# VHH binders against Mitochondrial Rho GTPase 3 (MIRO3): the designs that were tried, part 1

All scores and structures are predictions.

Target 1, 175 residues: Mitochondrial Rho GTPase 3 (MIRO3), of Arabidopsis thaliana (Mouse-ear cress) (q9ma88r425to599)
Amino acid sequence: RKVVQCFVFGPKNAGKSALLNQFIGRSYDDDSNNNNGSTDEHYAVNMVKEPGVISDTDKTLVLKEVRIKDDGFMLSKEALAACDVAIFIYDSSDEYSWNRAVDMLAEVATIAKDSGYVFPCLMVAAKTDLDPFPVAIQESTRVTQDIGIDAPIPISSKLGDVSNLFRKILTAAEN
Structure headers, positions and changes below count from the first letter of each chain, unless a header shows other numbers; Kabat numbers aren't used for antibody chains.
ipSAE, averaged over its two directions, is called F for ESMFold2-Fast, E for ESMFold2 and O for OpenDDE. V2 adds 0.75 times the mean of E and O to 0.25 times the DockQ between the complexes of E and O.
[cut] marks letters that were taken out.
The coordinates of atoms that the task and the answers printed are left out; those that the model quotes come from them. Centres of patches stay.

## First folded at step 3 (VHH; from e7 with N57R L106F)

Design f4
Fold by ESMFold2, look of step 6:
Structure f4 (fold): chain B 175 residues (1-175), chain A 119 residues (1-119)
Amino acid sequence: as target 1 above (175 residues)
Amino acid sequence: QVQLQESGGGLVQPGSSLRLSCAASGFTFSSYGMHWVRQAPGKGPEWVSSIWYSGSRKNYATSVKGRFSISRDNPSKTLYLQMNSLRPEDSAVYYCAREGIYGDYFDYRGQGTQVTVSS
């Protein structure tokens, strides 16, 4: 069976840990900053079933929460070698969250290009059940078009509504 | 000890300009993204602007875009905010803030500098 490695980027409080918890059905409220010492990486592993797919062709999806620092050292080109698809989650009600997610995408894309790695990048607009920040739709559409990626995939803050995102991740990994 | 010291605030008339400075010490300034955050009386903190560690990317809240300009001078460990066309709604205490580890929200900020825009 194929294992798909999805790297999950995004600023604090954007919904990264909540997404990982929804994927495996856990409800753990500690944020991604609970650990100390080395790099704090969090994983969630599950099998994703697609309509019309025989069970022996099910895919294992690994969501890896990745933290990135502005100095460029915190994410090496070697770390990206395992990435099959990268997602960048932001809080659609928070203008800072959007801008930070775009910064993270720009850095990851630069490192990947410089290293010769090719993997799809997806933007994920979280908390769409809240009021978006002003011009959120126009700005996100413009920026994703300029970068050459699909418009952000909306998800709400509610538990269990992310199955469309998981399907889109798998589709992107297949090209 | 991480230390951030804002300066350059004051009382000005609408339409005026001010330049805020933030002197940084106790950390490798050139390794961190930096931000300006403001807080008006009776309101929560509002993110204003950010700049990458190198100065190569700058971001602005919609409320200030086109009027404010963020910059940094890494050799002197100083962050700046040039504020043009000031409006009464820009009145606030302005804080400089260091980006948290791994791109998390702010882990340190200064004591702030007061900006008051009033006729």
Scores: ipSAE 0.046, ipTM 0.520, lowest interface PAE 7.4, mean pLDDT 76
Fold by OpenDDE, look of step 6:
Structure f4 (fold): chain B 175 residues (1-175), chain A 119 residues (1-119)
Amino acid sequence: as target 1 above (175 residues)
Amino acid sequence: QVQLQESGGGLVQPGSSLRLSCAASGFTFSSYGMHWVRQAPGKGPEWVSSIWYSGSRKNYATSVKGRFSISRDNPSKTLYLQMNSLRPEDSAVYYCAREGIYGDYFDYRGQGTQVTVSS
């Protein structure tokens, strides 16, 4: 499979847009990138290159920010049908952001399960350039352990540090 | 138009209890997650608690967990916050806030109600 569809979940100010922009090579400081006022679907598409691998093996990654257009926070079954991997981004300095992301994860997981969809889920700890909320480490570890997913992947779009997130996303989708 | 109106704040002693209410109007209350946030003087806003839809899902900030209880009455479109074992550090303006339809963050909040905990 050459195309991987990654659904991006997370609360506002978690850094979703920043991540998408960074994925397509847009600067963090580019004001044009901050226009999140559109109700339209926000997505980013780019190729992920693997070091030392022939270009023919390059995969296309689609990051799709998931937004609910209807009243209430309910994802339709159909919405998740195309999901190969889901990431849940939160501001690592904001306890609410963390909690909201966890709730989103739980809900998506439930919907997926009920619908018979199977895809990996990843937590992404964004804005690591900021001080983490006091219980961040303990809570993140505990929750991820309890739900059987990997520890959150730390990133900082501001610092341009997205490490190997995109590769990890692809790897997860392959497993 | 969306309206949120908080009430129930006041001056109380440490260890006491207080119950806040938030009256919602202008939207389908049961379709939205609702939240309490607070802001103390000189401090940024702090999330306190969340409750979703039917009320089966509740979340609390670590600082209030075990002491505060969030609830909602969808028929009356009212959000509640039961605050027990109040502490001076709980002093703040408390706001009722609605989760946006995109499920991303708060899109509306009330004018707030003042809670002061002092001996």
Scores: ipSAE 0.386, ipTM 0.763, lowest interface PAE 1.5, mean pLDDT 86

## First folded at step 5 (VHH)

Design g62
Fold by ESMFold2, look of step 8:
Structure g62 (fold): chain B 175 residues (1-175), chain A 120 residues (1-120)
Amino acid sequence: as target 1 above (175 residues)
Amino acid sequence: QLQLQESGPGLVKPSETLSLTCTVSGGSISSGSYYWGWIRQPPGKGLEWIGHIWYSGRTYYNPSLENRVTISVDTSKNQFSLKLSSVTAADTAVYYCAREGIYGDYFDYRGQGTLVTVSS
């Protein structure tokens, strides 16, 4: 209700860090050496005002980047307890990036189901300013419909058009 | 502890199919958390990823090899395999089987490797 925790998944070089950098604004935890948690996590905090609603109930959105370490970081059931919405970012020009994001979604969904957690999952197509991999639109449409989630949300890290994504995350967290 | 061991012929004639099997002991292939893959190192060169397979049968191959590569899994034998068709001398390498975490881009367990020489 008050704070939305969004977990950010995706393979290496998909655009996770660029997304968090574009989200960076004033943060209550904006000290670079925050030792209140694991140093292998990266997050960004900002306030998001919902369109068409003028209210003092604005939401705080926390984007938490799930980082992959050399030891094959495993997402624990305890870590998922805080997740309100999960997004899975892939490089739209790279079919391998897409396939890895789909595998991550499947595994996260399995862990959540086994743990009794229910949260929405969104696919995010990054780097849409580059040429998409062959059949990208056909494949992403087919897979997202088969899984029962919305079509991937496009963003371009170089064009700075990510504000709509943050609103969609908040909308998904309410549904 | 988890162990991976390659087996198969060390000598293959040009134009034939290279065939290797990886036997996994001390752990189960049927986990959804890992890919099971093959990498190779030609003499004096760096490591080259060949491909990997998830226990469900979904495969991912190096695009430069994908028209010649088949990776398969037999969960009842706790094994997975590599077939590389139409080999040439360029396919001479040490071949390793390996486990890769689904969330990572690296291998956390690897076999000792087996040299496969492509020669007349």
Scores: ipSAE 0.031, ipTM 0.464, lowest interface PAE 6.5, mean pLDDT 77
Fold by OpenDDE, look of step 6:
Structure g62 (fold): chain B 175 residues (1-175), chain A 120 residues (1-120)
Amino acid sequence: as target 1 above (175 residues)
Amino acid sequence: QLQLQESGPGLVKPSETLSLTCTVSGGSISSGSYYWGWIRQPPGKGLEWIGHIWYSGRTYYNPSLENRVTISVDTSKNQFSLKLSSVTAADTAVYYCAREGIYGDYFDYRGQGTLVTVSS
């Protein structure tokens, strides 16, 4: 059994905790109570099954939320060595959230490169149940293409629309 | 140890432009892990976020001030600056430059602050 470690980056209120809760089958309502500004490590572990395939080789996916301590970045540079795939989640209704997520992506990619770490990066457009910010989906796609990553993956934790994301994360880690 | 220091005039006339510079020492502003920003505290009021700049020159402003605010960075001098145009008495405040982490809404370093009074 292969374990894939996915680091989850994103600005405040991007839906990181909601995604983790959804991954382990917790309701969205439960997530609202857990959005404590705690500096505690937050991770979720679950198996991801391929549709229609009975396989004994189910992969275990670990989602690890990267949190920030009051004194700085909680994740050490060395900790990135354990990253198999990184996702950058943003609120699709908030342009500021998008911009910050892009900055995070750029910074993490730079740190990884400088450290000799190689892992795929994915953008995740969360809260698609809300109206998108004025930047067209096409623009976001263009920007991701320009930086050499796939188009953002849309999800809504509120609507429970996250099933495709986990498969894509695993696929990315395998490539 | 990282230090931030504000500099600029403490008195500005109405309708003029407030101009401040933050000098950073003990660290480089060229780090991608941080924004370099300005906040202010009017007398008797809470802190207000003005905006910040990334090392690349990308800026983010408070929507309430964005039409009057310009933040710039000079990596060669390890400085960044604030310009606030068309000032009024409402812009009287202690102004702070600060470092903000890109991964969260936190300030880990801040200057001592400088009082800017808008008066005729």
Scores: ipSAE 0.753, ipTM 0.892, lowest interface PAE 0.6, mean pLDDT 88

## First folded at step 8 (VHH; from g62 with E66K N67S Y103F)

Design m3
Fold by ESMFold2, look of step 9:
Structure m3 (fold): chain B 175 residues (1-175), chain A 120 residues (1-120)
Amino acid sequence: as target 1 above (175 residues)
Amino acid sequence: QLQLQESGPGLVKPSETLSLTCTVSGGSISSGSYYWGWIRQPPGKGLEWIGHIWYSGRTYYNPSLKSRVTISVDTSKNQFSLKLSSVTAADTAVYYCAREGIFGDYFDYRGQGTLVTVSS
């Protein structure tokens, strides 16, 4: 596939907007901290080299934060039709954030199964430069094993960590 | 249309347990797409989140209240409930039950609210 659609889920303040903003990057020479714009909150598009690919065959990765309309309608099956990979980002220092991300993954998986969609789901542990909540590693290992997905992919506030995430997303989409 | 209706005693004595029930009509609480929650507004103060529950029984509570709060769900009656133990005058408030989509950050449906007064 030339274009990979990655849907980004996760509770508020887990780092969804920061991830999308980092994916777009900053091409200007400025001293300000990263920020997000209105466009960054919906989707981000960039080119990513595939892991292990030596040729000039790159893939375009689209990160899309799927928003439920302001009136609170449920996540639509139509919205998931284009999903190639779903990621569920949580704040690794916050057990509430983790638990909510697990609930989101469970519901997305249910909707996908009921609709006949098949796509991989990945957990993303954000803010790993902060102290994790107690039992975070044991809980995340247990839950991801129980549902049959890889252990959460760690990212921090540094750009290098997020670049590796994008490559792992593309690898997941190919399998 | 979906409606949420609070019910329960409007007067509770100090040290007793405040108990409220929310009856959901026009929709099912058995869906995995929603949390079912409680918020309150003490006199002269803003809204305070108490907690919410997923239909499976998984609960999330405001840390400042967690030691005194129990939220439960009864899917057969399409109801969920709040119990707040060891109440004081500080727990006097208008209590609202509410629905929140698990993918959203806000309650999209709220009951009319019920005043609960804690007094001797």
Scores: ipSAE 0.259, ipTM 0.657, lowest interface PAE 3.9, mean pLDDT 78
Fold by OpenDDE, look of step 8:
Structure m3 (fold): chain B 175 residues (1-175), chain A 120 residues (1-120)
Amino acid sequence: as target 1 above (175 residues)
Amino acid sequence: QLQLQESGPGLVKPSETLSLTCTVSGGSISSGSYYWGWIRQPPGKGLEWIGHIWYSGRTYYNPSLKSRVTISVDTSKNQFSLKLSSVTAADTAVYYCAREGIFGDYFDYRGQGTLVTVSS
């Protein structure tokens, strides 16, 4: 498969938009500035290349931000059928952000299971340039262990390269 | 059609506990896609989020009210409740129960609201 669809879930101010922008080479933009009530779907498409490798088999990654509409949000079974991998991004400095991301993961997993869909899920700890909330490490470890997924992937759109995340997303989709 | 209705006393004495119940009809509160929450609007002020509960019983509270707030759910009655302890005049407000989507910050349904006055 040359095209991988990654659904991006996360609460407000988790850094979803910033991640998408960074993926397509746009400047960093804080999610806090993108809460303009837009109901438009936001997606980013780019190729993920391996460093130092020239390959004609590069994979295309599509990051699709899952947003709510003014009339509410319904995650349809049909929509999840297109999901190859789901990431749940949260602000690592905000306990509420973490908790909501966990709830989202649980709900998406439930809906997927009920629909007969199977795809890998990854937690993404964003804004690691900020101080983590006190129980972040303990809670993240506990939850990821309980649900059988990898530990959260730390990123900072403000400080660094997120290329490793994209590679991990592709790897997860292949497994 | 989903309907939410607040019920409880409209008058509470200072230091007592404010208790409200939200009765949900036309839909189940057992869905994982929604939080069931409370918001309030003091006279002349904006809306304040109090907290909400997930079907699992997990609760989230406004940090400013966390020490005084308890939200519970009764799935058998399709109800969820608010308790606010140690009330003062500052807690006088119109209280709304609402349904909130877990995938976004929206309230798609809320009650008509009930005025709760804290007075001796």
Scores: ipSAE 0.782, ipTM 0.906, lowest interface PAE 0.6, mean pLDDT 89
Fold by OpenDDE, look of step 10:
Structure m3 (fold): chain B 175 residues (1-175), chain A 120 residues (1-120)
Amino acid sequence: as target 1 above (175 residues)
Amino acid sequence: QLQLQESGPGLVKPSETLSLTCTVSGGSISSGSYYWGWIRQPPGKGLEWIGHIWYSGRTYYNPSLKSRVTISVDTSKNQFSLKLSSVTAADTAVYYCAREGIFGDYFDYRGQGTLVTVSS
């Protein structure tokens, strides 16, 4: 498959918009500054280059986010049919952000299962430039083990440390 | 149509525990797509989030109230409850139960609210 669809989930201020902007080469933009609230779909498309691989084998990655409006968002079964991989991003310094991301993961997994869809899920620990909440390591390890997914991928959009995430997303989608 | 209704005493003495129950009708609280929460509005002040609970029993509390707040859920009765211990006059407010989407910061349904006065 030449095009991979990645659904991006996460609570407010988790860094979703910042990640999408960085993916398409835009400057850093903190989600905390985006308080307008919208249920409009936000997506970013770019090619992901693999080291040591010929350019003609490069894959297109689409990151798809639904922004949060005051009237909320309901995940449809039909929407999940297009999902090749889902990422759940959270603020690694905020325990509440972590917990909500875990709940989202559980719910998405349930909906997908009930709908007969199977796709890999990844946790993304954002804002690693900040101090992690005290039980972050223990909780993240325990939860990811319990649900059978990989440990959270640490990133910092502020520091520009996101280079490995996109490759990992593609790898997950291929497996 | 989903409806939420608060119930409990409207008067609580200082140092006692405030107890409220929210009865949900027209829908099930067993959905994983929603939190069931409590908010309050003191007289002359804005809304304050108290906390909410997931159908699994996982709770989230306002850090400023965490030490005094307990939220529970009874799926068999389609109810969830609030306990606030060691109340003071500062806890006098209209209390609302509400449904919150887990994928967004929104309350799509809320009760009519119940006034709870803390007085000796």
Scores: ipSAE 0.786, ipTM 0.907, lowest interface PAE 0.6, mean pLDDT 89
Fold by ESMFold2, look of step 10:
Structure m3 (fold): chain B 175 residues (1-175), chain A 120 residues (1-120)
Amino acid sequence: as target 1 above (175 residues)
Amino acid sequence: QLQLQESGPGLVKPSETLSLTCTVSGGSISSGSYYWGWIRQPPGKGLEWIGHIWYSGRTYYNPSLKSRVTISVDTSKNQFSLKLSSVTAADTAVYYCAREGIFGDYFDYRGQGTLVTVSS
């Protein structure tokens, strides 16, 4: 059974921890209130049922929040070896958050290229229940088109938006 | 060991432009892993972020200062600079150059600081 490793990037206060918390709660709906939904300090792990009718398409999704190392953190190529999909979360109401997420994507892409790794990258627009910063839609559309990725995936606090993100992560991992 | 060193005039007249240079030694500013920025501390007050630059030339500025600030980078000299135009006495402060990790939210190195006084 395939395990999908999704690396979660984004500036502080963009919503990384909230996303991982939403994902852990998903495992508690697996027909048993004693069902395993496991996490440790840097990860959230759960099963995501795909819409297909056959059970062997179910996937285990691991969301890994990228953590600052004690030595002033620089992302190494060895750290990316396990990455199947990278997502970059930004606060859609904060232009600084957007700019940092774009810079993070550019650096991850550089490291991946230099290492020969190929994995899809997704932009995630968090806090869409707030007003977006000026020109947010125009700029995000232009930048994502220029770098060849899909338009940012919107999420808010409601569970339905988060479930759509998990499905899109799995679809992207299938290539 | 990485060192950041501010240089520039310590006295600037009102309405003129404050100009500082930060020289980076023991590391390269061409790394995509870091922003290079300026912060200041007015007398008796907390630190205020001015802005930062990525080695590519992309900048982001504190909105309260953005109309007067220019930050630039010269990768061939391993330097970056601050220009703050139309200064007043309110711009008197200790100015620090600093490094911020692109994946973090913390300045992990800063210079010793240089006092710039705006006075006639």
Scores: ipSAE 0.208, ipTM 0.610, lowest interface PAE 4.3, mean pLDDT 77

## First folded at step 10 (VHH)

Design q1 (from m3 with H52R S67N)
Fold by OpenDDE, look of step 12:
Structure q1 (fold): chain B 175 residues (1-175), chain A 120 residues (1-120)
Amino acid sequence: as target 1 above (175 residues)
Amino acid sequence: QLQLQESGPGLVKPSETLSLTCTVSGGSISSGSYYWGWIRQPPGKGLEWIGRIWYSGRTYYNPSLKNRVTISVDTSKNQFSLKLSSVTAADTAVYYCAREGIFGDYFDYRGQGTLVTVSS
């Protein structure tokens, strides 16, 4: 596939919008403007390029942010059928954020199973520039192992280190 | 065929708690494919979403009613219930229980509805 659809899940302030902005080359400071209560879908499209690789092998990655209201996800069940890979972002410094992200993963995984959808799921530990919550790395690794997914991928929008995540997303989608 | 039926008192006094039960037949509530929810329609007004419950017991409520609403599920009876506390005349409405899409995007089955009047 030349185009990969990645659904981005996560609780409020987990860094979803920041990730999208980074993907398209916007500054981190623009993230504050994306949480204005709009019901509009947020997505980012870009090519993932590797140094020394011919452009013909480049893949297009679409990041689609799944927004959350108090009443649940702002996404149709049918739309989930288009998901090639799902990422669940949480604030690595906030235990509540972690717990919510895990709950979301469980819910989406259940829905996918029941609906016959098959796509890989990745956990993303955002804001790694901040101090991790006390139960952080050891527990996150244990939990992900228990549920049969890879350990969380650490990223920091402030540090600008997100390139590895995009490559991992594409790799996951190919498996 | 899936069927939903509301049951409970049609008259509630102000400040009391409205209590309704939805009985589901022709299918199991213990499914991860749908929410089970409550909606209402006040006289002369449109439909208002009250809340929903996942099979695991996870609940989501309308923010305008969140402090007064409690939804519960009894999988053994294939029922789920609504409690609305501190009712006023504004809570007079036809109440419906419904099956909802997993993201709250549609209702494919709902009960016939039951009128609940709040009056002294």
Scores: ipSAE 0.016, ipTM 0.321, lowest interface PAE 7.7, mean pLDDT 84
Fold by ESMFold2, look of step 12:
Structure q1 (fold): chain B 175 residues (1-175), chain A 120 residues (1-120)
Amino acid sequence: as target 1 above (175 residues)
Amino acid sequence: QLQLQESGPGLVKPSETLSLTCTVSGGSISSGSYYWGWIRQPPGKGLEWIGRIWYSGRTYYNPSLKNRVTISVDTSKNQFSLKLSSVTAADTAVYYCAREGIFGDYFDYRGQGTLVTVSS
């Protein structure tokens, strides 16, 4: 697959927009709302190079920010058909952020299961340069193991951590 | 060790509401790692999924039963419940409560089951 669509979930203020802004390329404001409310969506597109590989074999990564209204999850099952990888970003210093990210993962997984879609899900621990909330490592390790996904991928403000995340997303998409 | 136990009436009259409770021990419904669900097995048939609930109260139901099913959770009692309205003889089955994984179609713990017969 030469184009990988990654859906970016997570509670407000977890770092979704900051991640998209760090991604080289362009961002889109995809406001496809009709008269009824729905989640507004933002995109970032870039190519991710592999060392020693000619550019025509590079992968294009699309990050699509998914915003959730206060009343709950409004994502249609048809929108998930394009998803190759889902990531769930949380603020590692904030237990509410963690709990909300897990709730979103459970809901997305249910919609995907009942629609027949299968894609990898990753947890992303943002703001790891801050102190984690109490029992954060123990809780996130237990829950991700119980659910059957990898432990959360940490990111901080340093460039290497963010670039590593993009490569891990592409690796997960290939499984 | 995690255990699930169904309780409720074994006999329900046609057109009335079937009501069951599952009591969870040796683990917490509010742990945030699993759905909690109901399945049933009518006589001579395979297992049929009824629905599931997340500890926050979010539910998902089998579309064929959706208009008659309510699942609820009481985290303070570590219990979750099933109500199935307007029952007929076709709802006679062994009912199980179960812990359901977020991914895949699996139930790694379930109760012993309780037979509910719909009859006058």
Scores: ipSAE 0.351, ipTM 0.697, lowest interface PAE 3.2, mean pLDDT 80

Design q5 (from m3 with G104N)
Fold by ESMFold2, look of step 12:
Structure q5 (fold): chain B 175 residues (1-175), chain A 120 residues (1-120)
Amino acid sequence: as target 1 above (175 residues)
Amino acid sequence: QLQLQESGPGLVKPSETLSLTCTVSGGSISSGSYYWGWIRQPPGKGLEWIGHIWYSGRTYYNPSLKSRVTISVDTSKNQFSLKLSSVTAADTAVYYCAREGIFNDYFDYRGQGTLVTVSS
């Protein structure tokens, strides 16, 4: 019955839309032009069952892509107020995608720290069915260790079950 | 109002290093929400991204230019710079400095551009 709000970040073409499409739920765009808003929001909502757990512990997971419109230029602390878990998706075959995701994580963490918000952050390696960029495993392991988060969670660009990612998101939210 | 202004020599000899500075006024380059970058347009061609830098000093370069490019930032002077080594006539272009948001691929601001000619 508990609802977990998972914010989804990552550079263009990293696989954010594909992830939301695999997660059964409702999606819509919201444009708040006149109310000091600068983002569209894209949501996917579903229930996630934990194996071997009593059914009253089933949780609703909301994957929320915070879209900053082309004419907006800053992520605000107000945008993060509802975040329970942040994930950062990158294309594992593209070093630029990786580097940009790391920068996004660092900036989100800075905004959260400055605002007093506490939530876990997870890296998600998308398109693992493609060849990774050189030294990708060594680099991602080193960087995630340095910033104190778990190694990136792999997902494929091919249609498939991503339930392991959803379980890890819920586990992270439980602390 | 944020303004970006390129400065540096307009003529560079082949094999030398092209060096440009971008001075940012009306805003600060210390924000983590932006990259600060260089773009060029050779005569009769489209825009080519050269690279950018985050205020922390982390750099990202166009792979085709990476071996010759250095971008640096000085947050105390509110400036960032481009060095392009071993230039040839193919590096003749209008060079622009620009700001790009890290959460989207959007150029809010660009300098007016400066022509750099590589010639003997």
Scores: ipSAE 0.316, ipTM 0.688, lowest interface PAE 3.3, mean pLDDT 78
Fold by OpenDDE, look of step 10:
Structure q5 (fold): chain B 175 residues (1-175), chain A 120 residues (1-120)
Amino acid sequence: as target 1 above (175 residues)
Amino acid sequence: QLQLQESGPGLVKPSETLSLTCTVSGGSISSGSYYWGWIRQPPGKGLEWIGHIWYSGRTYYNPSLKSRVTISVDTSKNQFSLKLSSVTAADTAVYYCAREGIFNDYFDYRGQGTLVTVSS
């Protein structure tokens, strides 16, 4: 069985912890307990089942998030060596969240390139249960086209359907 | 070590433009891992984020100030600047320039601050 490592990037309050919790079957309400700033890294591991496929072909997906610490965080080149796919999650109702996520993607891509690493990147539009910021669709389409990645994947942890995201992550890692 | 220093006039008349410059030493502002921003603290009030700029020139402003704020960067001088137009007494504050990691969501370095008073 193949293990896929997915690095999860995103600004504060983008829904990173909620996504990880949902991946391992925790309720949305449990998210408040996981952002204590004490842990350097937060990760979630689970099997992703493919519809209509035999169980022995299921993939293991690891979602890894770096937590904000008092002493700060620096993305190391060595850490990126283990990355099979990176996702950049943002609050779709917050333009600042979007902009910051885009900057993160650009910076990660630059560091990866300089280090000789290549992996797919996905944008994830979280909190779609909220009203999107006014230029969300136009801006997201333009930026993703300019940088050569797919349009953002919409999700809502409150609505509970994120299964498609996990499958897309695996698909991206395999291509 | 990294140091940030604010400079500019401490007195501005109402309706004029407040202009400040932050000089960065001990590090380069050309890194993509950081934002360079401005915050202020009015007397008796909490800190307010004004905005910041990325090395590319991309700016982000507080929505409440966006129409009056301009932040610019000069990589050749290792400086970035703040312009706040149409000032009023409400803009009287200690102004700080600061650095923020794009992955950290906090200011890891900040200047000593400079008082700017808006008065006739």
Scores: ipSAE 0.794, ipTM 0.913, lowest interface PAE 0.6, mean pLDDT 88

